# Ledger of designs, part 9: VHH binders against THO complex subunit 6 (THO6)

Target 1, 367 residues: THO complex subunit 6 (THO6), of Arabidopsis thaliana (Mouse-ear cress) (q8l4m1)
Amino acid sequence: MYGDATNWNEDEYRESILKEREIETRTVFRTAWAPPARISNPDAFVVASSDGTLAFHSLNSLVSQSASFGYSKGQDVMVAEPERVVRAHEGPAYDVKFYGEDEDALLLSCGDDGRVRGWKWREFAESDVSLHLKENHLKPLLELINPQHKGPWGALSPMPEINAMSVDPQSGSVFTAAGDSCAYCWDVESGKIKMTFKGHSDYLHTVVSRSSASQILTGSEDGTARIWDCKTGKCVKVIGSQDKKSRLRVSSMALDGSESWLVCGQGKNLALWNLPASECVQTIPIPAHVQDVMFDEKQILTVGAEPLLRRFDLNGALLSQIHCAPCSVFSISLHPAGVVAVGGYGGIVDVISQFGSHLCTFRSSSL

## First folded at step 20 (VHH)

Design r06 (from q02 with R31K S54R K57H)
Fold by OpenDDE, last read:
Structure r06 (fold): chain B 367 residues (1-367), chain A 119 residues (1-119)
Amino acid sequence: as target 1 above (367 residues)
Amino acid sequence: DVQLVESGGGLVQAGGSLRLSCAASGFTFDKYHMYWGRQAPGKGREWVSGIKYRGSHTYYADSVKGRFTISRDNAKNTLYLQMNNLKPEDTALYYCARWSRGDYTFDYWGQGTQVTVSS
């Protein structure tokens, strides 16, 4: 719009540039598909971003709104507006999980502010899409706040960030991986810490619940993974190189459906562990730093500091390599139908079919 | 070796302003929370301000709240403390300190920079 140069407002222009930059530098840290609900759109997912927002997207709505997709100049990325955006955290939101299996599930998020916040998913999804992307301050039903500790000189510790969550609805628990090098077990009903897992020498990147064994597994910047007994709070096993100098940070972890196999993203490697045998059975080199990993039945999916989704078998053979829209990918989320959502740098989410075809690519709008 | 070097201290009149800097080296600066502390003559050390590793959150002692501003430039490995409306009671040796996450303590701090506020 070649507007009348005479009415050029430098301040407005500056603000617009800053906003554009903010949007361009936005990073999706986690995506999660909504649980299948009878009444709710089964093809909905939530996006946690670096600006502290949670965005709700429906694939059905995207298809219907195909007419309103603005092509941003230069990149074939469809800009889809979310159905709802909530400012969930001060600072980055790092993880999002659903607690529950149906319409009564809680949507949980955590972030740099050291908080877990929870919303009723039904309320989150049904709230009137007011046309105007007004920052909806939906009050959370659940709020968990990390503990601060007394330090020297009368200081309190910073609020430890929560980098990852895992849920165990059977035990009524949420597990958090925190920046103070501890994992915490939270009682969802009371909102209180039930157990603290202390032993890592650096901050935690990831936590996974092994409910069948009443355990959690944690990955840390210190280059180790630890297995913890949830009943006693004791570390039962340390997984990692004996050589401290060779230890690479454990950035991501995933369990298979049987909870017998563990895959760890460790630097530029995937390490596959048989947990019953306590043995690393395979190490898979990756050309880029691993940022997320998951199982798809007997296959391993991984993404990282490259625009690729990689699939491996349990022997470490590369099965497929699919180009994805984000240049750096931080999250993989698998829909029960086999569709994969990958999110990363630029606020970009790429939805990929089970056959490797791109169903849709969109950039989340900023509030 | 971890090094923290404070600078920017000096003599200032009450109501004046001063900006302190702390140059960090020997560690990955953007992984650590950083603090300013101070020690006045005849008193113990007290914390002044803290900032998280990404600069997203800041903390202030009640005595300096609204007057001091902590900031950091991770690209330059530098911590800052802007001190405005200085008071004689702000006279102290000011320290830059690194927070140890797992130990809930300061594991390193510099030699300090002297701030003197005259009445």
Scores: ipSAE 0.882, ipTM 0.957, lowest interface PAE 0.5, mean pLDDT 90
Fold by ESMFold2, last read:
Structure r06 (fold): chain B 367 residues (1-367), chain A 119 residues (1-119)
Amino acid sequence: as target 1 above (367 residues)
Amino acid sequence: DVQLVESGGGLVQAGGSLRLSCAASGFTFDKYHMYWGRQAPGKGREWVSGIKYRGSHTYYADSVKGRFTISRDNAKNTLYLQMNNLKPEDTALYYCARWSRGDYTFDYWGQGTQVTVSS
């Protein structure tokens, strides 16, 4: 008979209870649909969480696990096993982006540790390359580290976090929104800062690249959004006011495919701008604080501090409203087929079909 | 009004320990990085330790690494400094300081609590 497992069994049980509690207290800050892979499960996405992990899930595997889970657990949110998981950051992982649109794309992440890390997506995703990924040995190809700044009394600043990223394929650049009130342009090939965008008076929450105009747009805790010329680093427009009465953070921004239309989430409002005209065309009141926005062609998707995914037209008419499993939602990710992944509080991800039905709801198992 | 009130100082023998506290009020404590600084008699101010707003990362001056531990309790709006193996060179007025949001400076600090280490 195999050895004495008495203490092993007790330790294993205790660890499982602690793991369940840790999973339930997490937040998903970003979901992102992956580019196609050459291997099975081509509809996949990455989940970035408050524990600093990135988890790769395939929709086929989630649906399969969901069917099995329904027989066993009944009423709880399923804990799903990811295809791959890495600890990308010390502290929360805040954003994920793909640099490139084919099998050679980089998977980029950023987080509270002030770092951007990047992996070749194919090596991250492929099972025959990934024999060592199950042991968490995949090392990043790219690592960008924010500068620390000198302060009084001989102190160095805390490492500024990176709250958001945007990629610009036309310029070969990655843009970061940092906790030191600056945005940075990084050259992907050299790994060095090409430009610093300084002018905000508080943390940056969002950054969007506008490749057609060689611009970026930033949104800040200081209550403003700013448009910057990437060639000079100069701010060319300030949107909003730093007046204390109107000082609400600009939490999220998105451009449409033409890069002519900008939607900004600020407090309980969406503001729609036509950038060539430099005019705010529409303001849409939202019942809860806005936490993410995006365009689906000429329609606006938004989530916030409520369990709802809302869709509006450019005139502000509500087109649809879908209940989401997370009680507060931080991320929208849209698949070209119209399938949406949302993620938020409690570590919950909800995958919703183009017709509004829920394909699966889960919490990601973690390291 | 922003207030930072330090306590826990006193006289201890070399090799002893003290735990300092800093009670914060008048602002959203869990949105600010916090530091401990000190000033010895006849010397300028120097930083001692710092901690990010969520408590996720801590920083220490070389002179105190391994002996001091910074921590925070965001539910109680309190910053702590556990000081072990104290040396006479640690004698100073200790104060907590709030790191400004979005720039590279302290914007508030307390009146301090005196720590005196006897030989």
Scores: ipSAE 0.511, ipTM 0.821, lowest interface PAE 1.6, mean pLDDT 85
Fold by ESMFold2, look of step 20:
Structure r06 (fold): chain B 367 residues (1-367), chain A 119 residues (1-119)
Amino acid sequence: as target 1 above (367 residues)
Amino acid sequence: DVQLVESGGGLVQAGGSLRLSCAASGFTFDKYHMYWGRQAPGKGREWVSGIKYRGSHTYYADSVKGRFTISRDNAKNTLYLQMNNLKPEDTALYYCARWSRGDYTFDYWGQGTQVTVSS
């Protein structure tokens, strides 16, 4: 149990210290609850991190490990080993989505290497080959690769990163928001691009599917959101100012269940749009830069460059404000049972019950 | 006002090494992919190396692969090119260039720094 001084190894100690510092400098960019999504007791979720890994965690296992811990600002946070891990990307992994709703769903990820990669969730979660030892042998079932562009002086563009994905369950299409100022629609079975959405003047942060209208919505560093017709690939509306002097990125977007309401995170504001009316009906000021938004029925959840999860109604009234362990939060994921996972700086994930209590708080360990 | 200023060039004998620097100002450096290019006497500009905005991926022309290393320090807004095992054919004016994502070109580059490799 206690290390024997006669067996002390200076190199092993140094490696231990370096690993701990790597964990503390990591960022969680996305969390996602794994299928089946309709269970009353959510358990499995995936964490996508700045080191390019996807880590599977079990809420039940985490709660057992964290029973003697808790969360408070400034408190040391336990390090949790994932149930499984895969090195999905060279460079950061930015987004995770599931294609399908049952245990045969595909786990999809995208990242800085310009790729979408996918595995069967059941094989990932159960495979002894996918253990996070120094090697993982699990090969992706699916790989989508962004196009490169010709440039001057004989150069090709860098491989454009993929910052976000959206899956349209009706069509089975995957949409990507890319660093080349385009969004793409992919045929998952063939791995080929079905449609390219060109018009933004700077890279995309977010993409959202609007299945009822055969549309997607994109948000960009160019300060605009755009609505696109999926059948033609043409932009049908531009939301926001293209004034270069006051460009504030559209960092995040979400549609409500009716697909009639859109919330956009832009700088220190949430803009609420009624899409049938084509009107911005509400602007909600936020004290920190907004980094993610979502709808929970007719309520808006948001996180940003502060350690807070905020909830608003459609009139902009603050309904709740919960302290989160990451000092800057990049991801909200909501389970239908009302449990929320948030992730951000420090590799920290904070899981919050439907009643607002903290179920567990941890740093996700990975290779 | 975007500005790119190259430095670190000079005269070196074949087989030697140089490290070029490019100081960037007037823009948010860590949001842009960056390249090195060069122009040899009597020739047009050609690319040498590129690096993604976060430094996660690097790219090299075949003529320099294995000999040159591109890097960036986003905290200091500086791009670097470590040039090892230099050859006389590497003699050129070396430029630091910024990639424009919206139109797929270099929209700014510096005045360059001269590298001269003697036999």
Scores: ipSAE 0.585, ipTM 0.840, lowest interface PAE 1.2, mean pLDDT 86

Design r06 (from q02 with R31K S54R K57H)
Fold by ESMFold2, last read:
Structure r06 (fold): chain B 367 residues (1-367), chain A 119 residues (1-119)
Amino acid sequence: as target 1 above (367 residues)
Amino acid sequence: DVQLVESGGGLVQAGGSLRLSCAASGFTFDKYHMYWGRQAPGKGREWVSGIKYRGSHTYYADSVKGRFTISRDNAKNTLYLQMNNLKPEDTALYYCARWSRGDYTFDYWGQGTQVTVSS
């Protein structure tokens, strides 16, 4: 039996209503599967949201909660309790990455406040912390802060947001794509910038490491993607148009495992490049604006401003498309077992099995 | 095609309040950080306040902190400056400006609206 109405409290009810509305109006910008650090949490992932929080969820716990969830009037999606939540940023949290080896990995996040913050994943995942005040007081181990820029009239820029991160697995370097039109390479130990990649004329949406060539690739609101030499900081190639009248932002990029194939999400198109040949081999039209892409071996996964997860081969043939719960999807994350998490509008995350069936759908609870 | 049109200026007594508006058109307003600047007679331009493209963070010159509040309504493409406890030193032509992320400057600004504070 559920709670007794005789213990009803107006303050608790009002707080509950306000929290539900805050959850329903937010966006999930990134989901990320955690590395297999310990057996106790092999299928865990992190959700970064527009309210600046990071929420840790266990797939086992989510499936259990889904099986027993009691829906209230007006609810169409379960609100899940996270294993852990932390306020990582003032303003939206845009990206999450893991730095380092399995259980010794750092959980990194970046956001609108121009910060990268990091925690030891083991401490984040296993910390026994009380939630008395509905927020987690776990302090970050690391903080990287974007530079502000001097402007005219004595102005100083706002802190440039950090929209995306990439970790180069060979060098362990952390790269950021920033709202000041630059990408940066950071020395994680000192917290100092090692290299600045300047040349884009508008803010960056995405950054990808190409470890085999000591390069990074960036995608920008200016309609171009750029390839940069990490040793010199120089731009070695510009892909796309700077034409302001017909700008098509490069919203997302991914490399395949060989680092020879690049897919770019640009407007309502996927552009597939073979990098050794410096040639766009295929353009795949998409009915909605592309918001994230990734490779699964030689197949391309994509989501966008529609409730669909699509999969293509390198020839542009549609291999599958699966309806997703968020009406607009910003993030794909793929577990090695083939399970996919997608997240987007409404704070909704949808977890899809390797066979295309839905394992669970939920709104992540926050502080 | 970019236009920034300021309004809401006028003559007020010291201690009074004004609310300035800046109507933006010809660009995607919610992609840009926006600023208010001012120019007093015989002096150079100076920044007053800035606000990030989402409205999530605001910034103020020391001379106006606690008295001025910047805000934006991205649905209406409008930037605001609420000015309270006005001083004669606030007398200036006030204009809104669009921040350029690529070269760290203001690439467009309006013709301004005059604020005159009498004592």
Scores: ipSAE 0.627, ipTM 0.845, lowest interface PAE 1.4, mean pLDDT 85
Fold by OpenDDE, last read:
Structure r06 (fold): chain B 367 residues (1-367), chain A 119 residues (1-119)
Amino acid sequence: as target 1 above (367 residues)
Amino acid sequence: DVQLVESGGGLVQAGGSLRLSCAASGFTFDKYHMYWGRQAPGKGREWVSGIKYRGSHTYYADSVKGRFTISRDNAKNTLYLQMNNLKPEDTALYYCARWSRGDYTFDYWGQGTQVTVSS
């Protein structure tokens, strides 16, 4: 329809362009597979994005849609509508975790606004078809707010962003890595801070719980990782180069199932640590900055500022590299069945089978 | 060395506007939260406005809310304070200050730029 140029609304056009740009620049910061549910589709995951939204997607739905979309349209990524989407944060949502093992688990998210919010997963997953269009203002069951501290001249500290979370259901705790250089232990029941871990000289990127030892590990922009005792709040060990000038930010961390091995994403390196021995046993160079890392049994998976999923053995040998759809990948999550979901720039999620085949690639639609 | 250099101050009539700038050097600007403070004659220093390191959040003292706007250009290592509807009580030496995350304090600030609002 050759629209009458006379009715051209500049404002509308501008808004359209801005919206398009927003969509194109959206970034998935975290994906998390839902815990196995008795009643619901076990193959679901949540996507946290730069626009502050949490989107719930069904793998089955995505695969079905992908099949219909056809492989042939080479350049266009399928846009997928989530089963549910909530505006969880003002600003980016950086991390999502499940607290619990079943349908009664809490879905937790954190973000730039310095808040942790929690929802009952069951309620979150129950898609009222009618709610697709409505900004689902699902009220969170849990809300944790980072403290602001009094500063000089009557100022308050900025609200520290929460860059990452770790959960320890055994102790009833959520751990947060915050922008004020502190980690916090939160009591899930009371919603109160139980412990503050202070010692890093710059903001934290990551936190992992080592429940078996009553410890947490933190990674910081200051180029160090720290091990903390959860009972005392004291730093037990500082991991990193003694040379401050050579320190690269610790952007991501993961523990293996035994909690004896730690892998750190540090700049363009993976550092593998044996925690009992307190030794770095392997350093693996990566061509791009590492943005996320995890263990798959005795293998290390990593993604970063490249469109690749890399797999290594504990000796640092490259086992596989798989092309992934996002040009920069911020999140990797592993389903128990061996399926990997990666998310990154452009709001793009790529679901990759255990064999390295792409099950579905899509852009998560936002509100 | 960390340097903060304020500029843009001057004499303005009540109801007028000024835009202050702070040029930052000697550190990674985009990693730090930044604040404006001021000191009026015979008074202590008070905070005016703050902005997070990515510019995602801004904070204002009650006395300047709705009148002042803080912003930053990380590419230019510059902090700004747009001051509108200025009042005589806004007369002060204005400081750009760097926030220290872990210490919850200002670790550096400039020499200041004088703002004088005439009645």
Scores: ipSAE 0.905, ipTM 0.967, lowest interface PAE 0.5, mean pLDDT 92
Fold by OpenDDE, last read:
Parts: sequence; structure tokens; C-alpha cells
Structure r06 (fold): chain B 367 residues (1-367), chain A 119 residues (1-119)
Amino acid sequence: as target 1 above (367 residues)
Amino acid sequence: DVQLVESGGGLVQAGGSLRLSCAASGFTFDKYHMYWGRQAPGKGREWVSGIKYRGSHTYYADSVKGRFTISRDNAKNTLYLQMNNLKPEDTALYYCARWSRGDYTFDYWGQGTQVTVSS
């Protein structure tokens, strides 16, 4: 039966190929689990991608879909339709954070366009499925725009990208790590900059808030981490090698729950700091460049330029290595139940149980 | 050592087009925002166009908006400026310049390439 080649819609095919390519070349930069207070969907998370989109997914939905798709070992990664998708940024979305702990939390995102955008999480999550296809321009409730700097010859700086955020709801603040080598404290209510933290010599990769001490910590391409006083805006400490030549970029940082321990991803190393003692207590070599790090209680989780999720104790002992679907992983996020979501190259998200089993692996469908 | 080498300048008639190139070396090109500047005879140096490190955003002086297009090929460590509908007022020495993120300035620029637009 010579299928009537005449009905082959070349345009549709082309579009499909382009979409597939787009999906395949997409990178997930950040995943974030929704606050647990949402009774209706406790296992939801947001995916920020290189195309500037935020995709909302339900774990239950994904797992159900995955089960139906058949775990055939060699099969293509499942393409999952998000519950909601928003084009949040022009260019890549680099980070997502929730501001608040309950249903009234704000979903915050930042990206290459130098903007922080915020949405009511409830509105983001409850939006009618029917509106999914139309770029529902959910108007953000909050929009923060980085300043441009005056340069020579009458030029302004490019809009500084925002590479990372940290939140401090107690102070009503959002902290941003920007491409202009500065961190900023934003007042969430007014949308204004409260404080500028200037001192790094290159762009910032990461920022973490230490609320108990009224501090922030920043990591930079310049190979240093800095501790800042939020009240004065002054740098209280520089963390890094005195030898400039040996400095590796600080790509990621995380505080433990007590805010007493800091782990830094620095090149192919993890540096563990006791902040009260102001000392590096452990350096853990990693075979690949570190791209994200976090604490799980007294353990360190890290991902990077390898298809592995690594877990360490505070002594630097490797506890586990779990294969993950992305060949290069840019984000790790931990659900309170112990489930880990990792995202990375290819637009792939891999959800891994506390036991190392893969619950689901997927790519978000393209807008 | 950081090097920026401009090329592609020349004599062109009003309404004509030129494409400038800037070859960058001695630094990680894709980490830096890049700009074009120019200096006309008897005038100070002025910025013309800028492009972010990934090429995601471009900026133009009002005088060249709609006529000039800045682009970059990070794989080739090259910055470009497509100049269309050139005017005599565009006559200048054109510079490729690297933006320093921490210093909010141009820390390096080339020797320039001469663009002359005849009436």
C-alpha cells in the first residue's frame, strides 16, 4: 500500500523536527519543589529552562505517565506536558525560588534579561488547563529590573543578568547575584533595591542568605566567595585562595539548616566551611566540574558536568553515586520526603527516590 | 595578552554597506560583553553598539538604530558589525571594545578600522 505521500505535510514535519531539536538542545538550569503547604499537590515542582520558560509539573502526573510509557531501557526520554508553562524571561531562566512557605507564596524567577519576576504561586498552579496552549501571559505580580551602569563613550552597560537568587521572607528581601559583579538586596514590597553589595571583580554565580546573622554569601567567577553584612553592605570576609592564579570560580553555594556550615562548589572541588570558625574544614575533590550543591541534613549532595548525583558526608567520604539521566546536571533540588529532582542538558529532568531509584525521567514539552 | 583586531573598514558611498569584524584573542571571549565604538574626525569617541556575552541582547545608539546590526560568533571569537545605509556622518575610526563587568568600563579595544562614507 503505497501510502499517498501527497498528504505528507512537510511544514508540519519540519515544525516537529524543529521542536524536537529545540527540546533536545534545551537546558534545565533550575528545579524547585513547591512549598509543602499546598495540600492539593504536595509533589509539584517548577522547571526553569534555557528558553526562558518556567514549567510547572506534578510528580504524580509524571509518574503515572511514565508508567504508561513503558520503561523500555532504550527508549527516548518521555516528553511531558506541564500543568502550566510561562515564558518568564527573554533568554535563559537561571533560577527559581519560592518566597513564602504557604499557599500565598510567590514564585520568583530570574534570568539573563536581568529581571526578577514573581507570580502568586496559587495562581500559577491553579490555572485552568485549557489555557495551557496560549502563551498565557500571566502577568507577574513582581518585576525587579537590574540597573544598568554608565560607561565610557556614552555607553550603558548591558542589562546585567541575574544568575541566582536567595530569599529572606523575614526581612522582606530577595537577594540577587548579578552579572555586573554585584549582589543586590531587593525589597519585595516596594520593588526597590535596599542594598548593593559591591566588591567582586567578576560576575556572580550564586548567592545565599544567612538570615540568622543578617548576612549574605556570594560566589563569583573571580574565584572568591564573600560574606556580606546586610545592614551595612560591607564585606566582612573574603573566602578564597590568596593566589589569584589558583582561584577557581565559585559556581554554587549552599548553607545547611543551621546556617553554620557552607559548602562551595569551586571548579572540581567542594569546599566545606564552618562559618562560625571561619575555616575550611574539608576539601572534596570531584572528578567533574561542580555545577550545583546542597545540604541534605548532614550530607552534601552535588551534581555537575557528569551524569551523576554524588552524596558525601561532612568528612568528605563518598556515600553514594547515582546515575542521572542528564549528561550534565545544573540543578539539584530536594523534596522534604527525600526525593531529589535533577535537571540539566537536553532539557531533561530526572526524579530520583531517596533509595536511588528513578521515579520519572522527562522533558517538558515546548511551548 | 588580550588582543582585539578590527577589520572590514573602507571607502563606501552613501547608502552603501560594510561589515566590520573584530577578532578577539587572549581571553575567554564568550564571557565578555562586547561593544563597537567610533571616533569621527574632530569628535570624541562614542559608543555605537553593544552585545551581551551570549548574544542574547543587543544595544544600539540612536544614531545607528535600524541601520546597524551587531552580532558575534563565540566559536570563532569574532564580533561583527553589519552597517547598512551608511551616511557621511558614519565616517569614523571604528573600535571593537571589551566591557569589563567589574569596572563598568571598556578595558581593551583595538587599533580600529577606518570607515569612510562619501557623499
Scores: ipSAE 0.905, ipTM 0.968, lowest interface PAE 0.5, mean pLDDT 91

